Miniprotein binders against p81326. Designs and how they scored, part 35

Target 1, 226 residues: p81326
Amino acid sequence: MLHFGGFIMEINHISKILEKEREEYIRNKVEEYLKQGFSKDDAVNKANQSWRTYIGHRIQDVIYNLLKKFLKDSGLKVTTDKALNNRNLPEELDKVKRLIAINYGEYLFLPDADVIVYKVENNDIKIIAIISVKNSFRERRFETTYWKLKLKESPVTSHIKVFLATPDKDNEISYKCPNGKPKKMRIILEYELDGIYFLKEDFEETEKAKHFGKIVEDIIEISKKL
Below, E stands for the ipSAE of ESMFold2; O stands for the ipSAE of OpenDDE; V2 stands for 0.75 times the mean of E and O plus 0.25 times the DockQ between their complexes.

## First folded at step 3 (miniprotein)

Design S6v
Fold by ESMFold2-Fast, scan of step 3:
Structure S6v (fold): chain B 226 residues (1-226), chain A 80 residues (1-80)
Amino acid sequence: as target 1 above (226 residues)
Amino acid sequence: SMKKIVIIIEVPDEETAKRIAEEIKRLAEELGLEVWIYVRGNRIYIVIESDDEEKLRELVKRILELAEKYGAKVYVDIEE
């Protein structure tokens, strides 16, 4: 099987694992809440809310591990903003940290970058992309666009691609009105970002809004131009 | 004991950054210190490590003076 076909197969395999994991998680949490004295309805509601929080972190880890595995053969490396906030960084990650920093007058800060893709050539580091992973939007709906706009303001970081990856299970940005018009949030996110990758099947693809299965190929293509 | 100092300098453009980076390399060579210097866009990243604290302080002083001469912005490190 081709590497891109393998990537899609592994996404499908992981989706099945996550569904089984969800069933077991909810069953266990419902039992836990019932033992604490909650009603059945309250226990189910609390278990579902707990799952939504858990799966957000879980999807981020899944995306990190998938990208790390499938970009390795193309000479690309993957890290996280959590790794970069460690006090004792290896030289390579220390350089990555400095190269994605954003200017705020007298200060430099890191963007919120769940997953960071970079390459190393002749001891030189090139940042390819950052991927923001969102399970839900709420008040955080334009957080990713804020970081994109800030990165664009500096010649150091303006080349960095900013992607959103989301299952969008609540149809917050994949929903269209009956007349076919996208929601305001979808329009703004697609306009400002370099791409949106959906971890779901049922949405209308555009040149910027694609199935997550295309992300590895897209990142490799971008890296060749740097 | 090794001391490590990171300096980030921001200047008007990449051409100016490259010229200043070359001057910093010469300053380091004059003092017999090895430095890591990386130019990206209009920024210069400088990492200095030495167990000779006096030479290290002297190099940092000369780098800061050079930055002031060019009206450059200097950052000690990235805020956490």
Scores: ipSAE 0.013, ipTM 0.554, lowest interface PAE 7.9, mean pLDDT 84

Design S6w
Fold by ESMFold2-Fast, scan of step 3:
Structure S6w (fold): chain B 226 residues (1-226), chain A 80 residues (1-80)
Amino acid sequence: as target 1 above (226 residues)
Amino acid sequence: SMKKIVIIIEVPDEETAKRIAEEIKRLAEELGLEVWIYVRGNRIYIVIESDDEEKLRELVKRILELAEKYGAKVWVEIDE
């Protein structure tokens, strides 16, 4: 057994910080839009739209920093697809980029991998997992599933675990059959992906759908098998 | 200055990839060039860095000829 109490406490602390950050962000954006001549209703709507975009990037950064901090002592490294798109990559990251690329005939493209976990043993790089971070499912609901299916097509990438991390505040994938009606998106995502990690307390837990607090120990266990 | 070339070769299986990788190592050694070669599944990744452009072009030519002989799929990225 390993002790991950610090990770769970840090997740809870950050959740409270993000809620206060939301209140201040919305207030400031409403004032800004009002000064630009928008009506109160329009200013509130625009502020909420701005927050949804902002929090998406903010959650990605939080997850990246949490995983980097808590996986370091297990010899695991963390990077992002943004880092891999840098022109002047260090040799190690250049190799990570090559090993995660997907084949489209004459072309090789990177998947949308918000966070990438890998390890290095004697200059040999092994990609362990990619984590897609979604704060909403209105438009890009099956994008992560597409990348998982493409990665499975190659023996180079078929071992890579593909995870989804989400607060799912609109309860879009939190339950398989709320009120007896199947939620196709939850069913499909759980079936095709290697795991779904919820940044919330209220959801239907399964072997593959867990609280985000379990992600560090799951990644460490997977890395031991590689 | 230093020129960097990345070559990725895809073949039907891992055993074929390993054989081709060994042949590429030999070609690089004959030309006195240091290369980074690694095999993952059915792909070979080759990273060549050298300020000797003539030797580098010769190695790339031989690697592409070898890949063609095996009917392999090849991607070449040149970064100057």
Scores: ipSAE 0.012, ipTM 0.520, lowest interface PAE 8.9, mean pLDDT 85

Design S6x (at its last look DockQ between E and O 0.01; V2 from the best seeds 0.00; counts 0 for: pae E 20.8 > 1.5, placed apart)
Fold by ESMFold2, look of step 5:
Structure S6x (fold): chain B 226 residues (1-226), chain A 80 residues (1-80)
Amino acid sequence: as target 1 above (226 residues)
Amino acid sequence: SMKKIVIIIEVPDEETAKRIAEEIKRLAEELGLEVKIYVRGNRIYIVIESDDEEKLRELVKRILELAEKYGAKVWVDIEE
């Protein structure tokens, strides 16, 4: 059983829960930097920069664990680009890595994907979707659309769905036409990607822009077609 | 610090998009900047990343001048 009530509640509180952790994190990091010899002012600045990196990774981890939990009963497996960059890859993950790699002539690179969903059928691996997780849109605003376009160039990757998951705390893409004017970032992301999934309730829902709670159902339906 | 700029250029057709993409690659090479470029239909998607703000600004300026030469529609986002 999926326990959708708990799933929805956890999603809606993800950013709030992580903000509650901020004070303790900053305090611990300042102490760490002071022990390394930094001045108090420098230690505080470094701790705040460290928090911004940490919260981005933390949101990715929560999404990874949620998808892993709720997709496993449908025969779907989940991994991350971090796991694929480990030097000691098991055979299954090595195959996943090879199936998403992009050819640039004599070079072969992985797309920037945070979470990868795939299935295994009689020793064959089929990549279903990648999910790019963005905490905010101050940097790397359209990187996800670039990777979607690159994946479409090859018949071995053209079927892969590319999703964006975000709390969008600053409402940078939550509405298509805020204040009556088109929001370029929201419009381009929605046009180019296969879906945008919000980790909050306050956003303009469309066929492609949905609450993150819908992503499990969508992925399962896609997997049945492959 | 590292800065990133995304540029989208729309032109009349795919052949024009490919020619402009090749010119942009050459401009980036002249400035020693790494760019990621994709042509899809009549659109060019360009991602430029650098910690050299002056070279980044110069490349963007040249790209905008090139797009104006072709009468292209351009969208630019500066991401920090």
Scores: ipSAE 0.000, ipTM 0.095, lowest interface PAE 20.8, mean pLDDT 80
Fold by OpenDDE base, second read of step 4:
Structure S6x (fold): chain B 226 residues (1-226), chain A 80 residues (1-80)
Amino acid sequence: as target 1 above (226 residues)
Amino acid sequence: SMKKIVIIIEVPDEETAKRIAEEIKRLAEELGLEVKIYVRGNRIYIVIESDDEEKLRELVKRILELAEKYGAKVWVDIEE
């Protein structure tokens, strides 16, 4: 239990730590884009876009590594949608990919599965949970909800838990009814998803909205029921 | 044999997605490739079908380069 304390502190400050890198990152990217022949305004815009993608990946990597570490002893396995994009997948990962795919007729698409937790029992793979990682909710605020609903439509995927992990740096979904006004996005996400996990301390806790530190326990519990 | 390539690009905003989609369409036209492009919010879905592997490779390369310029996430699926 003591090892979790340091972990929680690191998680709570992840957004702040990454934001310290922003100024340098932006400066370097602006210079890069200027050298490529972009205007100053375009260079700044592109740099900001690049930063949003970069920071998102960094948070995903942190969450992935943490889950991989903490779920290892439980016998649960962790992968990512990125790992599943390879042409030559190991048999195990190929099965994982197929078990999370959403059918669109001629096409199979993967949900936003930044982190995928699964178990292998008797050579059968069971998908336990998908964790979508969002740093900000500027666009497609309900995309994770869309994927959850799509996964529910198939008996193959209906059991898969869908979690959202976010630092919610802009407090977009941290509270349900701040100042007595309902936050539509928080209410809908909490209702439709299986859980929201915050990488910070300042949020309204509910049955479904928890600190990220609880995600490991929740996943292990779910895995025992499958 | 006809190869099918599906590319998904995720960018920070829908405006950027639309802009990139237009550029991809132009690139495909220049190469003489037919592409299906769908913009859904901040994501671009690109489906390319061709038996010309060289042109396919070139188009994919250019799409990836374009996506990199915007710091986009890219998923590529190649179906044979």
Scores: ipSAE 0.000, ipTM 0.151, lowest interface PAE 14.9, mean pLDDT 85
Fold by ESMFold2-Fast, scan of step 3:
Structure S6x (fold): chain B 226 residues (1-226), chain A 80 residues (1-80)
Amino acid sequence: as target 1 above (226 residues)
Amino acid sequence: SMKKIVIIIEVPDEETAKRIAEEIKRLAEELGLEVKIYVRGNRIYIVIESDDEEKLRELVKRILELAEKYGAKVWVDIEE
């Protein structure tokens, strides 16, 4: 009753595909590195490092495709900052590009927005949310909060919701006070952002920190208020 | 070949932005150019597409002069 059923089923199916994809990727990479003369330990470490880079892009694509599929029936559209960086954009995407841009004096720049959700009403564009996808928090920890704070500075963009989506496999932001010690990163991200959506089962749930399965219904609800 | 120019103007408030947008519509109409204009918050977005480079340059000049009179922030993007 809590989650959108079809969406949850699709997430579970894709999770199994990604697990199998990881096993095959690691196996193949370890074999390649061993053939290059690396030790078993070095080959495994290099393969895991390669996977972390690969899965980052893969998860972003998965989230883009899932949101595009499941928001379509609600009249919502999905694009990416990569798509908006193209020249000669269709009128609709050009408007999205212009309406999400941030002021830096004499310059306007696009925020880093892995996934962008918007709607079209009477040939007018309303941007609903941006979703930043992070597989790891080794660096660029507060990049998403930086974009949230910049968007809040303008009446043009201040309504835009900023979400973080993450598997957080290293438990870097899954709990506010692991072992009784406040986790600054989790606390700040939850405070500044409009939501954190976890692509995992085990995490501390709050009004802002939820399972990814809730993102579609949350976005649809937000869009109705615009 | 069609040239596309996007001009973004930022002013103190939404009501000022709406008034300036209407003035720009009139300027475009006087020159016989089709212009797409939309207002969001305190910003005006102007998309101009034309094969008539002389009229295009004249409209852009008048828009920039209008923005300067209001002390507005202006960004211009040219795509050919």
Scores: ipSAE 0.449, ipTM 0.833, lowest interface PAE 2.8, mean pLDDT 87
ESMFold2 (binder alone), look of step 5: mean pLDDT 86; pTM 0.836
OpenDDE base, look of step 5: ipSAE 0.000; ipTM 0.156

Design S6y
Fold by ESMFold2-Fast, scan of step 3:
Structure S6y (fold): chain B 226 residues (1-226), chain A 80 residues (1-80)
Amino acid sequence: as target 1 above (226 residues)
Amino acid sequence: SMKKIVIIIEVPDEETAKRIAEEIKRLAEELGLEVWIFVRGDRIYIVIESDDEEKLRELVKRILELAEKYGAKVWVDIEE
């Protein structure tokens, strides 16, 4: 479809902008830390850690805005867990908040769902997918698989697709050993999650691990089956 | 004072949830309160927003008593 080509073009354009932004950010942060008296190695390490935090928030916002733009014509709506944690929610968002909540005995909590896709059909709300955005090794230690497994425990939430979106700049889960075997983390994530979408070009696709450009089409197809 | 109360009730099956939801709707109507009630799977979601604290407390009490009769799990979230 024509609008899918537009989505892929916007992703490629943004990816190039983010890479240039990274180079400038790292250079400036290294200079800053060197002026504070850190060694060159420590300055570089701290600059890279700072970038991982910064880009995580930026990529999340980019993904939210892109999905909102490109899913709108298919009747799909997009929100964030941050928005759902606000008080005095409109009725529609309040229903989304309640329908995605997970049981912890005496408490119900929202999963860590950076981006949430849902639809309104016949005055009923159906949650389609949640997307976790991860850009660093540190964040990946507390796995998105935990939220997937918790959501599967209830008939209310068991149908919700859980996706991971990641640039994987450190090749933690897109890397293959010389013998062709993926890393343990990649095997576990691909097995437990409904899909992994990479914000990078250099990796081998599988049925569940794809280029981010395919996410809009996949979500629309899933929605039509609900 | 209370501005908004959300009650979620979990029961053994969807048919039971739908029946209880209808009873809760009638209780709200008797008290003159507007509520959002919907069922998904084995859960009933009830959203009540009012500045009348006494009416809210009475409705919540009746809902909790109804849920207890079914041995249901209940969560109550109060946003003031």
Scores: ipSAE 0.134, ipTM 0.657, lowest interface PAE 5.9, mean pLDDT 83

Design S6z
Fold by ESMFold2-Fast, scan of step 3:
Structure S6z (fold): chain B 226 residues (1-226), chain A 80 residues (1-80)
Amino acid sequence: as target 1 above (226 residues)
Amino acid sequence: SMKEIVIIIEVPDEETAKRIAEEIKRLAEELGLEVEIYVRGNRIYIIIESDDEEKLRELVKRILELAEKYGAKVWVDIEE
């Protein structure tokens, strides 16, 4: 039962599919913007910007589906913050929501957790990990860190691992000290979070900063201790 | 489901565009929203994606008010 090799193959396969999806998306968006009266140059620029937003959302969906597929046989379940914000929740998801909610006095809020991994044993739910997916770090660079620090404050949530998953195409956190200059964001994120998983090949690997291909086996090992 | 809003702002020059882009970054940070902002010549391209429709609407409102203050040309595209 070697799910991990299959996981890496699936990541490579999805990368090729996303390239073809990009070509089709851009063609369709350029056509739509031209029909709206934009110039060809503006339509192309707008289509490329729309793709960057779309691919961010698409990467979240890809990660959700990959983790759901490859964690199922290990007795692990996967959900999303979007699913938890539905008005009528199944009992199981309602319990998941309550176990990750953060208390602000008289108010309870959910962390911004794009993907949530949990297990169910004898009707008891244990949250394993929360994964934040970031396509860029321009405006919200430490949001994931804020939620990690809040989760650590409660005995109910302090065990939950908080991971960041990112393609980091702009090389914002790929290296700790490029050209001899420390990158505070990479250093702080690596220090405070439980792990950073890169959806790219070129990055500085550490005990906490790894290729995304290692996330399934890491989550399974963590779940065995809970 | 996530909502996507793309805003294009056109101003007299690149220096003005850069100043407005920095103000928009500040507005987004205040609301805790992630935005993609690109300055290309005298144009600012803003991409906002969020499941928090109220915060998204508030940010868009503030961006439009800022653009109006500068007498800028604005195009808004909403995609779901």
Scores: ipSAE 0.000, ipTM 0.150, lowest interface PAE 18.4, mean pLDDT 79

Design Ta1
Fold by ESMFold2-Fast, scan of step 3:
Structure Ta1 (fold): chain B 226 residues (1-226), chain A 80 residues (1-80)
Amino acid sequence: as target 1 above (226 residues)
Amino acid sequence: SMKKIRITIEVPDEEEAKFIALIIKELAEELGLEVEIEVRGNRIEIRIESDDEEKLRELVKLILWLAELYGAKVEVEIEE
């Protein structure tokens, strides 16, 4: 099968994997924590937190590797927040880190940039986009929006596109109310962010809310304008 | 005729191995192929047996593509 077939097939299976693995993972983790001496309530809570961390990292890895593979021939480079926090940072990544950092007086912080796309042109680094990956929206609903607004405040970072990528398994932002209106959270996120990319088939596309498969083409087009 | 293929994939950690194994299982189901897949720590063992050589080749290509995507070490053994 061609690489396009493999790309589409992998994306379509992510939502099925998330649903099937969750219950088994939690069941096994509860048993593990109970054997370690935790109470039933503590074991359940720890298992649920473990799942959220686990699935978040898996989705981030998938997105990183897909973008790295498909953007390579377009002269675009991809890195992660994890890579930027390494102790022995290469010169190129050190420059990337400095170009996305936000100043808070005596402190400098990185935005919620799970995946970062940039280009190197004539020894110059240009940040194209940052992608925030979220598997749920329960406690950190507008975190990505906060970082988008902060990045807009500086001439150095105001051009950077901020995207959200999510399977939205629980239909928190892809769902429409019975009257056909999107939920408040969806309206705000779509308004403030540069785009939302869903890792699922069942949703209504808009100009800014798209199937994840379109992210590669969108990023390439944005990079041509910079 | 029946062809048998064994593929082993080694990734950075156990959780990643489990996730990749699930993706491979779903890919096999989409192609209508039955596979035996086992996760042993950070290692994934896949056994595929089928009379449909074209579907076998297609699944193997997808598995190799997926392994490359994750930067994984891969070993393939074809049993006549």
Scores: ipSAE 0.000, ipTM 0.275, lowest interface PAE 11.3, mean pLDDT 77

Design Ta10
Fold by ESMFold2-Fast, scan of step 3:
Structure Ta10 (fold): chain B 226 residues (1-226), chain A 80 residues (1-80)
Amino acid sequence: as target 1 above (226 residues)
Amino acid sequence: SMKKIRITIEVPDEEYAKFIALIIKELAEELGLEVEIEVRGNRIEIRIESDDEEKLRELVKLILFLAELYGAKVEVEIEE
């Protein structure tokens, strides 16, 4: 059951909606490529490649919109790394950018912060959390952990929680080997990060690896301690 | 009593409108409700008429949640 008046929601509905969207996206793209003269096999392969790019942006949008909606009543604000890379930043976002930037000598770089949660108190900004959104782990498996470790090195950023959000459709970090052992990638990510939030129904929850629906309550609790 | 509901959804990206419309139709079928859906560019207009107020409420909640996931603007009008 969905709870629209509070901070509780059912991840099952998000998962089902995204799955329906995937089925229709692929059907439409296959038809489109067939009309362009591609073979059936090529059309299917191209449609799947297109979906991987599409779903990455789509999941980021979903997470941004949900957090913005459900955190509003708690006085928390949400932005994106895309917004922070704009050349003409409002003063508030310029301050957010400076508070999460990592120093490499003469250069400052933003971490892999697809979505950023912060609060404003007496014109001062406190960063609560950054969420890295990963659709697949095949190419850049430990990028999020690298940024977490870099943020821990500075007193300005060491309090910032770093979360990973992922559908993990390929079962890269939610699968356990037949002997019950977790994969090393799962062990490392769970150990180094402050939490992993799955946009899928079938996996075993732990203290740090949870259904995405729990992220709102977790962020609110963190913000109360700052 | 019979309830009539009109929902208008405007999405930022026109491509999303077709996916939202299809998902709503599937959700309505699962609940055993008949819906009329019209898509015009980035705008989706939904009309629902039912005397099953509980199922109607559930469908409306799902539609509002779906719209939120797409960053859409929603207007709901209830007629009795």
Scores: ipSAE 0.013, ipTM 0.436, lowest interface PAE 7.3, mean pLDDT 78

Design Ta11
Fold by ESMFold2-Fast, scan of step 3:
Structure Ta11 (fold): chain B 226 residues (1-226), chain A 80 residues (1-80)
Amino acid sequence: as target 1 above (226 residues)
Amino acid sequence: SMKKIRITIEVPDEEYAKFIALIIKELAEELGLEVEIEVRGNRIEIRIESDDEEKLRELVKLILYLAELYGAKVEVEIEE
């Protein structure tokens, strides 16, 4: 009999699968562009540009599916900001939306909450955490921090944990500067957010900056205190 | 000492099924394992036979991770 001792979330396995997805995606897109009459070099360049858009959404889907499955047995539910933007919402999701939305005068906006974790107790909904997924920090570097600060302003939302999940492929927040200090972006994000979860092996680990594989147990522990 | 494993994966879309099947084929080739993969609509059926239990375990683990990442339903049957 083959035994795995349970499903272990290993960053190297996820990275390997994503690299195979990249290879197949690029192969298929190059073939499509060649059929459209582009040169080989142009087809490859366009396929690489297309991949950059695809991978952002793919990482969000990965995180959503893993959290949905692994939190289910703990009585926790998972949804997305995309699901909450549907015009006809089930009663439960309509309540989730009301508990996370932020008022700007005449306007109501959802935070940048790619993944939302909540629980239902005695017909009451409690939002546990929101997870912002970032593949790159080129623009809007502190967007997740902005939403954390806005949520803290209201007694309805101030308890909600705000997490960042990132592969940080360009090492923008994973490592220290030559002077031994973390980069400004890393310092600010770690200080203001409730946690940073890396989808990579090489990073400077702290109490708030952890491997993504630890996110499930952390969320379960938080939910028990609410 | 030969082990036989059957894995069935169901995904929401036929295009995803074909794409996932190609990734699984590449993962198996990288491990030096021969696999039989059949795609029928949104369903993927995989048959693996090998006497290398360590490589079989690794491939099955990778297939299960891949299925989880796609939100797919998976069934694994091990024959000894």
Scores: ipSAE 0.012, ipTM 0.381, lowest interface PAE 8.8, mean pLDDT 78

Design Ta12
Fold by ESMFold2-Fast, scan of step 3:
Structure Ta12 (fold): chain B 226 residues (1-226), chain A 80 residues (1-80)
Amino acid sequence: as target 1 above (226 residues)
Amino acid sequence: SMKKIRITIEVPDEEYAKFIALIIKELAEELGLEVEIEVRGNRIEIRIESDDEEKLRELVKLILWLAEIYGAKVEVEIEE
């Protein structure tokens, strides 16, 4: 239980610091690009693109390590799609890969599974959840939904929960219109996915859209039903 | 009693090291502790001295948690 309380506290503290560091990072990058001869508008745009690339990778790493740490004592294991794309896989990870791969005729593709949670029971593997990590929704906004729908087509994968984890710094899916209604993108993602976990404090929680700190208890509860 | 702790953190690259160092500096400031932080390439060296053992212990705990969640390698040396 101390682990759960510590996890929520840690996420909230880190989220606040990351927000402050975003401002510092962008200011420094704008200055750097201006010194290189870029226009003010180009410098700002390039700095914002640089931050989105940088923090996206770092958020994925943070989420992976936090889940690995806090799920370990519950007998749950965590891996990444990057690990599953290695040429020489350990037997256990090879089985994980086979259990989540989607068939397209003669081809097999992994879903956009930045983080994968599974359990090993009597040397059999059960996939619990796939977490897609998104820092921005500008281009690939419904990719996670596509993979959820594909996984539902097979009895082998239909039980797998598909979650989205995001800081949503641009308020693309946490913003409400003046009439109090969520944006279309938020409505669709919440309807189709099994859950959305926000790495931010200012949003309205629902049954499926929660603070990231709640993901550990939710995954443990799901795993007990499998 | 004055306690002195040295922590070394190794991360994938220099920009990552600078970012983590800034986070640690903010955590120390919130706890009212003064720290010396040096970033050299992908390595972060931290020196902390305090006679407030509870706050010192809390900061070290937070640093270790950051190292773990960011997948960094960490070494801690305690000097008394």
Scores: ipSAE 0.005, ipTM 0.318, lowest interface PAE 10.6, mean pLDDT 78

Design Ta13
Fold by ESMFold2-Fast, scan of step 3:
Structure Ta13 (fold): chain B 226 residues (1-226), chain A 80 residues (1-80)
Amino acid sequence: as target 1 above (226 residues)
Amino acid sequence: SMKKIRITIEVPDEEYAKFIALIIKELAEELGLEVEIEVRGNRIEIRIESDDEEKLRELVKLILWLAEFYGAKVEVEIEE
C-alpha cells in the first residue's frame, strides 16, 4: 500500500531546504559579484536574478522526481518537455510528444510543459496532465493560461489537465489569510487553470488552489476517469 | 542492538558542504538522533549510531533525498 504521508513529509522538508538554500545562494553570489567590482546594489540585484534562474531548474527537477516516485505504483508515467525535445525519441515518448503538440499552420509546437503525466493501457497512451513550474510571475505571468487555452481548442488535447506548481515566495498569487483580496493575476490563473499547487504553508486553500502535497492523489483520481 | 552508519557526501564546494551539514544537524535534532558530522573542504562525513532502527532509516532517507536534490555524490557504509 502507498502511503501519501511520506510524500507530504518530503514536501515539507523540500520547502524548508529551498528557503535555506536561497539565503546561502544569495549570500555567496553577492560576495562573488562584489569581488568582481560591482556596487553593493548591483551585486544584490544580480544575485537575485541568478537565484531566480537557478531555483527554477531546481524546483522543476524536484517536482519531476517526486511525481515519478509517487505515481509509479498507480501505473502512471512521468516525463519532461526537455526529454521530448531529444533527437532520438523512444517510440513511447514520440507518441507522447504527438499527443500534446499544438498546431500552428505549417508548424507544431510543444506547450510549456515542464512535467508531463501520462498512462499506457494496451499500448494506447493517454495524457493526464501537464504541470508548469514557476518560481516567479514577473514577465511571463499568463504563459500557463495561454497554453491551457490553446490545448482546449483541439479534441486531441482538450481533456489534458493543466496545473501550475509554485513556491510563490514573493506572494504574487498566494495569501497568508482569508482577508486577502485576490489580485487580477490570481483570479485569472485560478479561473482558467485546472489547479494551482503551492509549495508553501501560508495561503488560503480553495477547490483549485491547494498544497502541493495533494497533487498525487488528484492526478490519480483524474486518471481513473480516462 | 546499536547500528552504526557512515555517510560521505561530496558537493561542488565548501560553502555547500557547510550548508548541507547544517541541514543534516537540524534533521537529526528533530528526530532525536545523535550524529557526528565533519566538513572537510567539499566533503561531508557523517556517522550515526542508534538502536532505534526506524528513526535511523528515516534520517538516512532524508539525507539521501537531500543529496539527490543537490546532485551530490553519496556513499553509505554500514559499520559492524
Scores: ipSAE 0.000, ipTM 0.135, lowest interface PAE 15.9, mean pLDDT 75

